# VH-VL binders against q9vpl3, part 64

Target 1, 224 residues: q9vpl3
Amino acid sequence: RGKINIQRPKAPHYERARVVAVTQPKYPELPKAKSCFKTRAERTQQQQENPYNEIIAREVRNWLDHSRLVAFFHLSSITADDIFRVRVQLHKQNLHLKSYGSKIIEQAVKNTRYEAIVPLFHSNHCIVFSPDPEKTAALLRIVRRVPQMVLLGGIVEETMLSRNQLVAYAQMPGLHAVQAQLVQTLSQAPGHLIQQLQAHQNSFVQVLDVHAKNQMNEETPKST
Key: E = the ipSAE of ESMFold2; O = the ipSAE of OpenDDE; V2 = 0.75 times the mean of E and O plus 0.25 times the DockQ between their complexes.

## First folded at step 3 (VH-VL)

Design g48 (framework fv_cemiplimab; at its last look DockQ between E and O 0.41; V2 from the best seeds 0.00; counts 0 for: pae E 9.9 > 2)
Fold by ESMFold2-Fast, scan of step 3:
Structure g48 (fold): chain C 224 residues (1-224), chain A 122 residues (1-122), chain B 107 residues (1-107)
Amino acid sequence: as target 1 above (224 residues)
Amino acid sequence: EVQLLESGGVLVQPGGSLRLSCAASGFTFSNYAMTWVRQAPGKGLEWVSGISWSGGSTYFADSVKGRFTISRDNSKNTLYLQMNSLKGEDTAVYYCARDVYDSEGFLYFDYWGQGTLVTVSS
Amino acid sequence: DIQMTQSPSSLSASVGDSITITCRASQSISDYLNWYQQKPGKAPNLLIYGASSLQSGVPSRFSGSGSGTDFTLTIRTLQPEDFATYYCQQGYSTPRTFGPGTVVDFR
């Protein structure tokens, strides 16, 4: 069963094949929600070998090296079909939804200026990358329709922004210098910003617990 | 429309220093990683150095590590290569190229400058 | 570091011929292989990326195939402008490395 060859792993090629299928679809008339659709995080968690983990970490570093916009989301339970549709919509806007295990994120950002983001990924998460920071507004418009994805914050022009700061950035029409100045001003206290991102994540988890409890009570009526 | 123009290549003595510049136009420079690739006369291509879109990450070939520094000024759409402790083996045409990481996860150099010749000789 | 080799080092061909150039990586690079064309006195030009994807504007007579360690570039119905040096390059890991090149000469 452990047929994954670490020296020649299928996972990086398989991940790109999924993107290619999304970008230039040769649509089967019967799209199967369950047809071998795995998130990067699920595949990464199945592999504990250092060579495979390093390959995926290199992919994360490549995204960071080539992206001016990085947005972090908490991801609650979502079907394979629903996340696929979100990926397609994001891809049309040059926005790339990726999911990686926390150990891979830690390995990728260790000894970099982004090491502080590691605590954000202790729970279920996903990341959206784009080379174009002007796409922040398009990103938030798409995600507004996906209640399973909750914005935690992001990195724009190498500056860490809280959820509210990123929303404010998205409201600014593409005036490059003004947006850069706003980002610089908001980044005056990076430690405080990280705390804000962590607090927002904790608040969201609390809200999810209440919602889950209410849903369970509604679906399973009290026995008479 | 995409244009990359290198400058700064001259004759320099061994042990000397030189800074190369690459002026970019026709695209949003700050959205792309950039690279330097060199070619010794009559020889093949050798990757020298790379820099992320922001300049926050830099990479070097072992042959130049510790001697060369790559940097960029996104406000001026310009890429730089600072070369120190030059050796005869550094004699080459130096090309500036745009480093692309596309939506499919492929890394490649899609546009190249005309090159600037650096000659290291006594 | 990943070492790249190409064969042949040079070949002679006539207009209308079909030629194949081979590139081998010292370790698996999946499909992270690119092909570049360089004409005498000019900068390299990207032909193919990701082993088989044609760059915009590149004629359909160029095709690439392969994965893992073995890759090929095929030029169907060679044209006068195709006499050049061809380089393969891996984008799998840093440092990025190029093959030594294959010179395609007129016969």
Scores: ipSAE 0.352, ipTM 0.739, lowest interface PAE 3.3, mean pLDDT 80
Fold by ESMFold2, look of step 4:
Structure g48 (fold): chain C 224 residues (1-224), chain A 122 residues (1-122), chain B 107 residues (1-107)
Amino acid sequence: as target 1 above (224 residues)
Amino acid sequence: EVQLLESGGVLVQPGGSLRLSCAASGFTFSNYAMTWVRQAPGKGLEWVSGISWSGGSTYFADSVKGRFTISRDNSKNTLYLQMNSLKGEDTAVYYCARDVYDSEGFLYFDYWGQGTLVTVSS
Amino acid sequence: DIQMTQSPSSLSASVGDSITITCRASQSISDYLNWYQQKPGKAPNLLIYGASSLQSGVPSRFSGSGSGTDFTLTIRTLQPEDFATYYCQQGYSTPRTFGPGTVVDFR
């Protein structure tokens, strides 16, 4: 590939190039004081670059513990100014753009129901978190104008959704419509879709449990 | 108006069990992680247990791990603390609190219940 | 576990005084420190989060500062309703830990 190398072309003399590199001043590294002057962007980046993987994994778990919407994107080449602009647009909608190493994601979701998301992080990626699943439509509108961010899928209400399922979710008018569409989908589903739902029993049981409770509230009074 | 109301605190003998409840209103309960904090009479505050918005992740202080469990029912807007194998050191007022992780990454307890007193004595 | 200490353990002050309470963490917690006020028989109330951010509805006479391991809560022009116990609490890691409290009594 045409990646630029730090090496300088046409070094005047190999010995001089080595001498220059050796004799260049080595700035002493001073311990950085933690102060109130550190910006939130610098803090976020330092947490992402921190070699203590468990501290950063704890941040990811905090986001998962507080987010009903999580969306995963492939991230292709994008300028720092463009990604900052996107982050600001998302932040206005209570959508929080984050990026973590795949090893950190693996550590964060180990022994949780979300272990199945790990394969999504084998490529360059970013994640959007939000407590508000109704913001899914706003998220997709903003990202539609950012071709460098390609939706891979997401988690809504602890249910893993494919890319197409998340897009379909964003187009539904409300909670009652979502419940009706789920019932219709299950009623019309081919056998392989039912097997897929049964293979992910936690998600399938949760959908049926919500549906059954709603039907018991409407059709049969709760017994005392 | 955010309201949290604990109930279930009573006198219990050592080794006994007790279930505390926290009824939530005035906010979308299922959007928030929740926590239990206790305070022994005349003493300071001690974090006891926390639970994610869905109930899928739970956390415990070492002093209660293995003896207490935390759960929630988002359809009833209720948080629970099941306390087993109670000891005298568990005597305290138990508060439920709303756990906030804000957009700037800070974790804090912004609203608290009134507390319920649990007394463990022979 | 991150241990939190507070100084002083108690103090006496008059209405109109300015007071400062110090909180120290056993290791750096960046600015992930919160302050709570508690009156007898009542639950704690959040005053300050993130070392210096004032919770909504809290009077501006309360302020917080610090980062790393050393933090302060300052109450300017003390009012009668400010006589209470004050706790710091780290929001950096589990288990979340509180300081032992500082009792502010009316002189």
Scores: ipSAE 0.006, ipTM 0.520, lowest interface PAE 9.9, mean pLDDT 76
Fold by OpenDDE, look of step 4:
Structure g48 (fold): chain C 224 residues (1-224), chain A 122 residues (1-122), chain B 107 residues (1-107)
Amino acid sequence: as target 1 above (224 residues)
Amino acid sequence: EVQLLESGGVLVQPGGSLRLSCAASGFTFSNYAMTWVRQAPGKGLEWVSGISWSGGSTYFADSVKGRFTISRDNSKNTLYLQMNSLKGEDTAVYYCARDVYDSEGFLYFDYWGQGTLVTVSS
Amino acid sequence: DIQMTQSPSSLSASVGDSITITCRASQSISDYLNWYQQKPGKAPNLLIYGASSLQSGVPSRFSGSGSGTDFTLTIRTLQPEDFATYYCQQGYSTPRTFGPGTVVDFR
């Protein structure tokens, strides 16, 4: 019995080929689910009508209305366990870590002053909320230990800050400390100004005195 | 101790205007949203208006929308309610309350003032 | 707007009794329900938030339960100071709405 050439099988006899062709199960073409061809716009519109999204959007709005500090983070390959650990640490500082879909964020901030944050939410992200802007330094300290959390920016006292600005803000002394420094600086300024003003006056007087003395010396006739 | 003190409630004629004030003390006022709730004589509580911590967001009941304005001065720790085009139906004790949104996502009014009486009558 | 209802509108009870007040929302509000107590001539006081969380300083005889549309406030071993009007309030959406109140008076 000749070696069955598995690479080039002999074409079956015509009759067999006909039977095989007729008996080949015609698998119904899986209806190309019309849903796969829905435009992004159509998909987005359908998602916007989800009552659940409205609920979550409301939640986001509530956080924004009650938070003086909002920080935005990109999440790289972070485990659920790591997120949980960070969440616990943040919570101890009255910092609340939340994660929302980009569409939900968009819905939440639509027609608000916060609409500019939408472009920050392209990938996996999380938001940290706090009613206390003084916790910014604490937030950054905690997040420094989590390389998977990348600071993108934030909102402090209704002002949108870049990453660098937020870091700078965290390094600034508290408002009271700054005020104290300002008062101290201002209190020293008049003394210096007065000294400078007096210095010029004194110099002027000295020059005048020298001139007066020179004139007196010229008017003394050499009584020969 | 947290204290809220409403003032400005007086007798006013229909169509008149009135401004209420709520002075806050004992907490960081700027960290909290605030709300006005009113109670007509012998009736229940009615939410009137809310304002975010910054004042950037304001909310109103339909019954007062377009007539009332809510504002705040965080430097003075004071909440305001400007009431215009007053009607007899606006007669009520007006309460200011601190609006809390906690870590679990619950919203509630944990502290209330003693209220100020506004009477709208001809 | 979410409409809130309460039952009963009034009830009479004696000191030591256990009473139950029901609050219903026109739509699901999850756990975003708060209970307030108001005594005559006084401002309301928060009793329970989030349907079942007891506010600090409130006696343990007060308890809240429920989710969705139906909620219950229970006062165990009613005390003389508990005679007041009780209001439920939804914190789910704006406008915030209150129930009509339940008056608890002395029998």
Scores: ipSAE 0.553, ipTM 0.817, lowest interface PAE 0.9, mean pLDDT 86
ESMFold2 (binder alone), look of step 4: mean pLDDT 92; pTM 0.942

Design g49 (framework fv_cemiplimab)
Fold by ESMFold2-Fast, scan of step 3:
Structure g49 (fold): chain C 224 residues (1-224), chain A 122 residues (1-122), chain B 107 residues (1-107)
Amino acid sequence: as target 1 above (224 residues)
Amino acid sequence: EVQLLESGGVLVQPGGSLRLSCAASGFTFSNYAMTWVRQAPGKGLEWVSGISWSGGSTYFADSVKGRFTISRDNSKNTLYLQMNSLKGEDTAVYYCARDVYDSEGFLYFDYWGQGTLVTVSS
Amino acid sequence: DIQMTQSPSSLSASVGDSITITCRASQSISYYLNWYQQKPGKAPNLLIYGASSLQSGVPSRFSGSGSGTDFTLTIRTLQPEDFATYYCQQGYSTPRTFGPGTVVDFR
């Protein structure tokens, strides 16, 4: 190839071959099938565009009806790419991260055992569902690396658990009967989860005097 | 392998009662919602009733609402359908099936039992 | 309730043929449609869920398409074991509803 001879037939032949390759029909391959990820994205997009709260509330009720593990999180600012990466990691453990508006959650749990959770969703939130309660430990390991997600509490085997109770459940040995017994022991009636969360907030804001009493008693030794 | 085995189908008089059972094996029964679907002789499929994994939520077709109740015993891996005030139109093969809600949000019945025939006739 | 219709009600075909059956919902059900196959005297088996997802163990000659209200099941290169009744079913809302069925008979 010399620089001064632009009329060499090799260049036109190369361009012609490239155009033919690019325009060659791949039609039978294109309409073959949808990817699962594309179908999921299309469903999510449709739900965002169509403000039919009842349709999405029905989806939430179906998740609640089919899940033995439900975990509630406060969600701070996070990019779409970052949350997608978290969803992928959770999905590998049969954990399903979902985000719904507070009004939709309220509509979904209205007149159900779970109506008491509505106050948890007045701020930005997300929920993780799983049919497998043994995945609680895996869930907490994954979320530990996502500072934007703060565990608020959950439902295990239809039992409402606070953040601390859910963490305790995750640390139990793999004996299902033992874990079920402890869940029943740790559980509270619907409505008490909110009280426990409020108590933790209030305890943190409590006057130093309340817990300083015990520390003062421990810091006054009798012996020299 | 997932196996579902229905039992309890017999001939009953109109106005009578009958309880059907479905024994499940080969999967963690308590992790799945379950359903009953019936088929009248020579006719198509009709969904009858569904129950959540825990038994906390139950659903019924209008044709059976108030007459049928669905329940489950997760410790025994068994699904039940209590049928009261039976009518001739309830004559059908009753199938139990596993009701799946997958990670994409789709609901479908992936495994079915062999069916049990209920005949309501005088 | 969401009403499901299927066409044709019956179809005659030969081994090696490609056939299509259609299902229509009375209102939009997005992608929440499933297809089942039932042979005489046997329980139904799941073929396709979510309009186009092939159930594990089902031959690749089965395919589904559609969204909203109109859905299609296609069987390419029909085999002897494919002569059966096919039902569509919506998983969008309760009560769950089935189509009336399409009988695929030997020609």
Scores: ipSAE 0.013, ipTM 0.538, lowest interface PAE 7.8, mean pLDDT 78

Design g5 (framework fv_cemiplimab)
Fold by ESMFold2-Fast, scan of step 3:
Structure g5 (fold): chain C 224 residues (1-224), chain A 122 residues (1-122), chain B 107 residues (1-107)
Amino acid sequence: as target 1 above (224 residues)
Amino acid sequence: EVQLLESGGVLVQPGGSLRLSCAASGFTFDDYAMTWVRQAPGKGLEWVSGISWSGGSTYFADSVKGRFTISRDNSKNTLYLQMNSLKGEDTAVYYCARDVYDSEGFLYFDYWGQGTLVTVSS
Amino acid sequence: DIQMTQSPSSLSASVGDSITITCRASQSISTYLNWYQQKPGKAPNLLIYGASSLQSGVPSRFSGSGSGTDFTLTIRTLQPEDFATYYCQQGYSTPRTFGPGTVVDFR
């Protein structure tokens, strides 16, 4: 995959706040004076920072902050047509599939409560965002038909959940039962979640093996 | 209710070609992978071919690779099997079935059609 | 390719009996094992998927167990409609493969 094209942030409340700020009578502030001198150490550190990465990292943080449902997936080889149709099905349910480089995700979540997710993104991945946690069942139903997307875990109502906890959440009726589960999950140590996600990798390896063998057995038609 | 109806099975001479169809109803066709399974008279089940929900990926048993092609038309809720260079060994009842993946990654065939008989003989 | 074997190849039983059919895979398939029932002249129907999950509408007298290479299908209190051929099938890799079948006949 190439660099991600610049995508405008689509957080409604951010755009609303900007419109309100523009309509208020304000005097434009002058830019602060640029630094006249920098040490060698400061120059070396700045050379390692890409302004583009920070812009995209802010976009990721906006999606994380404004989505009540975030699901993390490993993404195996999939055709352009198949992923496009998955995106269309997800979009109809207000589910937004996005892909970001691991370095950008690391920068976005560093020093936040979500830093523990970084290890999930050291291989091919994608993320699904939604403002509506009631769509978790619809998400799992759609993804069930896409063996190339393997659920790793997620965040619901700002609470990190393992794959098994997300599946349980999707099957759970009633707000009070969900609240009890979330309270219990909130008290877990980060290491416990990582152990659960690592155990899931055994099932992931099996799915990858099936997919790889299916791909090897694939027959492509020829144009005549 | 889920229904699958195969058609197209006839008597064909060796070396001939034939296209089978499977009409699906009672479910969202483009949400499911589909498969063909055959059964020779008096013998067991043999998986023949499979196709992903979009038609982007296709799979074949070694016995039919290069001779058979699987395809689908999601706008018509129809699955196809194009059979070329037919041999006597291809004589069988051909079933179409819905191929299901669950959240645990299991692959199984939950609904089957009634089958259509293909006979390859002179 | 993963080869599937079933034992016994045929079985004679009476109504009310409990029977067990075994299925073995040539290599580990985890729990990607399904069981199908086929009556003469009819299409197969799914009984059990994922080694132990009972398909909706299937009577509770059917149960499955196993993982890796060894699997079993058990029918408790055999009924007249249970006289059929039973197939195991692996969904672990392509090509998908079926066992040779076990014929359950009336005595």
Scores: ipSAE 0.000, ipTM 0.428, lowest interface PAE 16.3, mean pLDDT 76

Design g50 (framework fv_cemiplimab)
Fold by ESMFold2-Fast, scan of step 3:
Structure g50 (fold): chain C 224 residues (1-224), chain A 122 residues (1-122), chain B 107 residues (1-107)
Amino acid sequence: as target 1 above (224 residues)
Amino acid sequence: EVQLLESGGVLVQPGGSLRLSCAASGFTFSNYAMTWVRQAPGKGLEWVSGISWSGGSTYFADSVKGRFTISRDNSKNTLYLQMNSLKGEDTAVYYCARDVYDSEGFLYFDYWGQGTLVTVSS
Amino acid sequence: DIQMTQSPSSLSASVGDSITITCRASQSISTWLNWYQQKPGKAPNLLIYGASSLQSGVPSRFSGSGSGTDFTLTIRTLQPEDFATYYCQQGYSTPRTFGPGTVVDFR
């Protein structure tokens, strides 16, 4: 939306709006609603199949179709100004920070080899896309200074990589042949990396849930 | 200099099969989605098929779905279109083009090959 | 599928003229519209993407505008090399669809 444009000075506003416009996908205009005679159940079904969700899911599919590097992050509480600065820094390296709802990601990866990543997006998350896998080192260098972003794993050249494997990939020499061999070797062990990514996310979510419940129990626990 | 060179277009009988190739040079082929667009003699452009950078996702126009398959060999910088059960309506010049999704979120075909003529006739 | 229409289907013009070609989509496509030029016997080339962004190497006499369903391509001060067929194309949804083309002929 136009919150930034409304609230900020003209010159920094213009540059900021330009960067945000460049980093944000073009959002198509949506068809108008057809009828108000729908029952609640029918409206709920239509909401799940909302044209808004399909358009954004198409955007996510375009990112996946045109990116050789995809990195998944858990995103803790962060100010709009801080995430904007990170987005600008990433954009300079052809790295594109995006945030999408879990249902939209599920629609985008449905019936694809990447459907298994859906559990990674139970809580607050963001994704970084790039057509250039050699930018993995630059990505990790930038996010190392952003404690609110916790690397969960990623996809490099269609291969699911755990956090540690993605870090190892980033540390490899800029010899394309060596990097291709690593990816090739990892792709020959199907399931293991996906299971690790899912297990790590589930464990992290479980720890957060337990922490939240313990805090709530100490501060007037819920009875329902 | 980005170059795309199609080959394989020949005269083929209805019901026959043909494979088209598109050789790419001057850019990192594996970083881009690719597409096939055809043009019947004296007619306009018609999108036929698209493929993601890796070959993991493929897309087809309804007129060719189930008959055509698109594939790529990133090690050889080559795009393919396998055409089966050819019909007279498939007679066209077939172009390969580079499919770009830029940082601003626009989708467009920035570079095109010279085209290869496929004639389906008895 | 999104249907694209162009107007006029053909036009005759002289060197130095300014011309406008219109393109309409059957549903809103925001700014996800591209313009291509095709000379007889040659492959198409990209002129404009995202409704108004000029492709590198394309002369500044070409410009595009519009959003939603209505789009225009304007060529100012026509040159001899501009006599060609022009196509609009939507990138909004699959299948990608092209307009029927506008032929710009010498008068």
Scores: ipSAE 0.017, ipTM 0.561, lowest interface PAE 7.0, mean pLDDT 79

Design g51 (framework fv_cemiplimab)
Fold by ESMFold2-Fast, scan of step 3:
Structure g51 (fold): chain C 224 residues (1-224), chain A 122 residues (1-122), chain B 107 residues (1-107)
Amino acid sequence: as target 1 above (224 residues)
Amino acid sequence: EVQLLESGGVLVQPGGSLRLSCAASGFTFSNYAMTWVRQAPGKGLEWVSGISWSGGSTYFADSVKGRFTISRDNSKNTLYLQMNSLKGEDTAVYYCARDVYDSEGFLYFDYWGQGTLVTVSS
Amino acid sequence: DIQMTQSPSSLSASVGDSITITCRASQSISNFLNWYQQKPGKAPNLLIYGASSLQSGVPSRFSGSGSGTDFTLTIRTLQPEDFATYYCQQGYSTPRTFGPGTVVDFR
């Protein structure tokens, strides 16, 4: 490795190290589902095989411990090549696109103030992390060109913000005092914010359901 | 230029309390996790405590759990270590250091202060 | 907790020598190992992180290798300023742990 510009935290680049740690055969694989009824022994075995999930949950906690900007997206069908191009563009701005299973997210944020984000991850999702909250404007400029990524909300300076609140924050990236005041003002109604984030996701799901039903009206019977 | 300057190290009696400070400059303090590492006279390095960028998560070595607390004031660019119920074995030079989690997933301490000596003796 | 050991505990060398210091972890830490140098009376400084990545500003005569439980730090063509104590440290899990150190003395 050459010269490092590290005046602030560099975002994690986990892929190879995590793959080596997780794929090394030190523990038995998780048992495959047989039935809904589980014995105490089967539950104990599943708990003993949780170390792999804990490694990834630890990664998520490290991202949260080193990021002042976290943005949540619904992710529609996208090719591997296209998502790679988006990751490269984001990385140039110190923005790091990550995807984690919903159980991993829940385990990582359990017993933290961020536990409220868990409902956002019931569908296909991705998260963007950055140590620099001033990069919110750059993030939104890049994502505008990626229709497969739909902004749901985020966390800035430990404050949960809706889509509209994040857009407002992004429009004032150079006004430090105004941004701090805005974040404080927006955080004064947390119950309303949570409802708004859940409503947005539910509305999006409803739109998809209506579209699916419209397509089904034109379907031909199955050939069996 | 990244600078970390520890202060507060003095001679204290066993059972006493002391607060150490670490003043940070030359970087955006609030963007970094921080740590305390100590070194007893003539001995090696021992990790003591760590704190996340926001102060929302704190970590301690078993030898100091329940006696030490770590905190930070991002508005003053200062890291603190509150030491209670001090023992002779706590005698050491205490260093603060910047704790980096890089893009490859590695955790390391890239910049260190000059240290402050805490002596616990009667 | 992950225990770290180093060998040798001390070694004597002359300017121009090539030396190797070994570090061993009590369990596999993949490549999450760091090396620090501490000169007499001064704070430690980071030499190598991630087993083999050279920190900015560190001379190329320093190199690290290893994975799993066994790691080495090599100093090629030892210089006067390299007489110091060297510590390995695992960055794999909390609590973070250091090796006991290796003292490099003038012969």
Scores: ipSAE 0.018, ipTM 0.566, lowest interface PAE 6.2, mean pLDDT 79

Design g52 (framework fv_cemiplimab)
Fold by ESMFold2-Fast, scan of step 3:
Formats: structure tokens, sequence, C-alpha cells
Structure g52 (fold): chain C 224 residues (1-224), chain A 122 residues (1-122), chain B 107 residues (1-107)
């Protein structure tokens, strides 16, 4: 009789080991089945002799350009175990949680339509990408249970949305059917597009600052 | 079955304009970046232009920058290349191809159309 | 721009031969290299991406190797359908650039 192979003592359960391998994009792991492929370590070593920032910036640009949903979050201190659980839940919904240094993000979006997001990344942050904008509701449901992640705003179908606009988008049934309505509404005031983008930057920075201050204040124990 | 079909190639005078189209089928067009690659008669492949899944980001080779524009209509599953101020050196077969970004961040062209011939001469 | 070179520019081979094509980049491109096959009068098709990953549906007789500036495409036990032009292409930087091609012809 065939039986499922159980992991050795202290090793992760088979199912969990598979999930970890899928959800850790920066994990340096050897390709198990193919000796003809370079190891991840060899690839990393080669990158030490080349401009790292441009390579990673290209990755960021590709994520931005190939995602119909991009959500920006302030990220407070969180344990490795907790962030792993969040990544697993997001990955099941085709939502990809990524974190990049502020310098790399600035380099990636410089001279692009996304340049306005740079101020969001001057403190702890993370970004969630998805090719499927219909997953916005699932994203917000998952993040609602993670107080360390504070929604700052996002980009849906190339349109920069504030926190409130993104929440409203998530509440619409048949998101693909209302996409044109949202884009049309935002494009009806072209004279105010620059002001809208500046308001988004200020709103995002304000939310970030308020969250940072609240996190600092929460470090003080509450008296009974 | 992924299919890409180019059209619009014709003989045009130097300095003229032409628009190429690429009709896509067999995949969710709006989920993929697209590219144009050309090949002059008897010569090798030359990358010309690329466009993101949404059309929000566009990229060009220096030889065509300022003269060509790339666009797409995701509702019609169609990619376009608007070519202005055509030169004899633009004579080539123009291929459209699907531009893939994989999970490790590598870019490659996995499916190509049959090509459409553009001839620029007097 | 990153310049790509291929050697040889052409080679003659017989069915059953094992052949190797070399591609060199003017600067290090890590593993951001792809290989394409083009048969006369037809569009190119993807053979290998990320220097060594076989595209789905491509026969296992094709293999790629290399990193940095030096890359190779190997075809083991050449078949009649393998007589074609082969191009390498870098995806490391924009503009993306192709090698000049290697023509594999019947001996």
Amino acid sequence: as target 1 above (224 residues)
Amino acid sequence: EVQLLESGGVLVQPGGSLRLSCAASGFTFSNYAMTWVRQAPGKGLEWVSGISWSGGSTYFADSVKGRFTISRDNSKNTLYLQMNSLKGEDTAVYYCARDVYDSEGFLYFDYWGQGTLVTVSS
Amino acid sequence: DIQMTQSPSSLSASVGDSITITCRASQSISTYLNWYQQKPGKAPNLLIYDASSLQSGVPSRFSGSGSGTDFTLTIRTLQPEDFATYYCQQGYSTPRTFGPGTVVDFR
C-alpha cells in the first residue's frame, strides 16, 4: 500500500515545505532536478560584478507593468512567521507581496508615470501585485486581519487611487464591468489630474506619518 | 492555441507613414506585454518596440524613437505600430511577438506572428 | 547598447551530428539570454530562455549553458528539422539586442 511520505522529525510538514518554496522569491535554493541550470548562488555572485540596482529596478518595473492591481502598504514590525502566513494567504489569491529598498523603487519609477509613488517608500513599506484587479476585495479582506499592514493607496488599470477610492473599487460587483466607469470618471477632470496626483502623494504621506506616530504612541503601555 | 496575425505591410514612399496591426487570439491578450521585432531582407533580427499589458509603458529602439509609436486595443485583442517618416532602412518583415515576464524576472518572446513585409522605396 | 556576437556565422552539419553555437555579450548579462530558431521563410520560435531553460515542446536534444558574457547552444543528434538559423538575444537591458545569427546548413 502506498503511503504519503512524512517529513523527518523537526522538518516542515511536506505541504508546508512546498508552500515555503513557492512563497519565498528571494530564497537562495538550488534547482533540485536540473544540473544544467546555474545555482541561485552562482547567479547572485555574478550580479555582484554588475549593477545590482538596475537589475532589481527592472524586476520592479516588470511587476508594475505586468500587474493590473498594485497596492501600497506601510509595514510595521511583524514576525517572520506572521508575514509568512500573510504571503501564503495572498499567494492563493494570485496576490504577490514584495518588498524593495526605497532607492531601488526610486530608480525603477524615475521618468515613468509611477514617479509619484516615491514618497510612499521613505519608511517601512511593502507592495502587493496582481494581474487580476478582481482580487482587490480579497486583498482587503486578508489585510484587514493584519494590523501591521496599513493601506496607503494603489494603482488599478493604470489609474492611481487613494485609499478610499481603492476601498470603493473593491466594493463594486463585477469589477471588470465597472473598470471603464472608474477610468472614465477620473479622466473627466483632466485639468485637475496634476492636483489629484499631488493630493494622493500628500494623503499617502499623511497616512504614513499618522501610522508611524500611532505606532510610536502604541509602544507606551496603556494604564488601566 | 496562441495565434498572432500581422497585417498592413505594403510598399510606401520614403517619408511616408504606415500603420501595422497584429491580431491576437488563443490567450488573454490584456495579461501580456507585446513587442515588434523586424528583419531586413537577408539580415538578422532587430528589436523595434515594446508595450506593457495595459499600454501605459512603451519602449523603443533608438533607430525608430520619435518616428514610431506603439499602441494596443485590449478590447479588440489588437496591437498596433504606427510608423512615420519612413526610411529605406525601415524595409523589413515586421513580426509581433508576445513578451513574457516570468516568475524569476526574465523577459523572452514565446510566440511570434507570421510577419508582414514593409518595403520603403521610391 | 549591449552588443551580441555569435560564432560561427554558419556551419555545415549532417543528421546525427552534435553541434555547438557560441554567443558572446559585450558586457555581463548574468543569465538573461534567450535562444530562438528560425526556419527559412518562417517566423522565429523560442527554444531556450534564461540561458538554460527549455521552452515547453522543445526537444531535449537542445540545451543551453553559460553565464556572464559567454553562452552556448548545443544540439545533440541533429535532426533534419534542425537545419535553420539560430539567434541569441539578451534581455538584461533595454534596448533588447539579438546576435547576428548562426546558419546551420546541410553538409
Scores: ipSAE 0.005, ipTM 0.458, lowest interface PAE 13.6, mean pLDDT 76

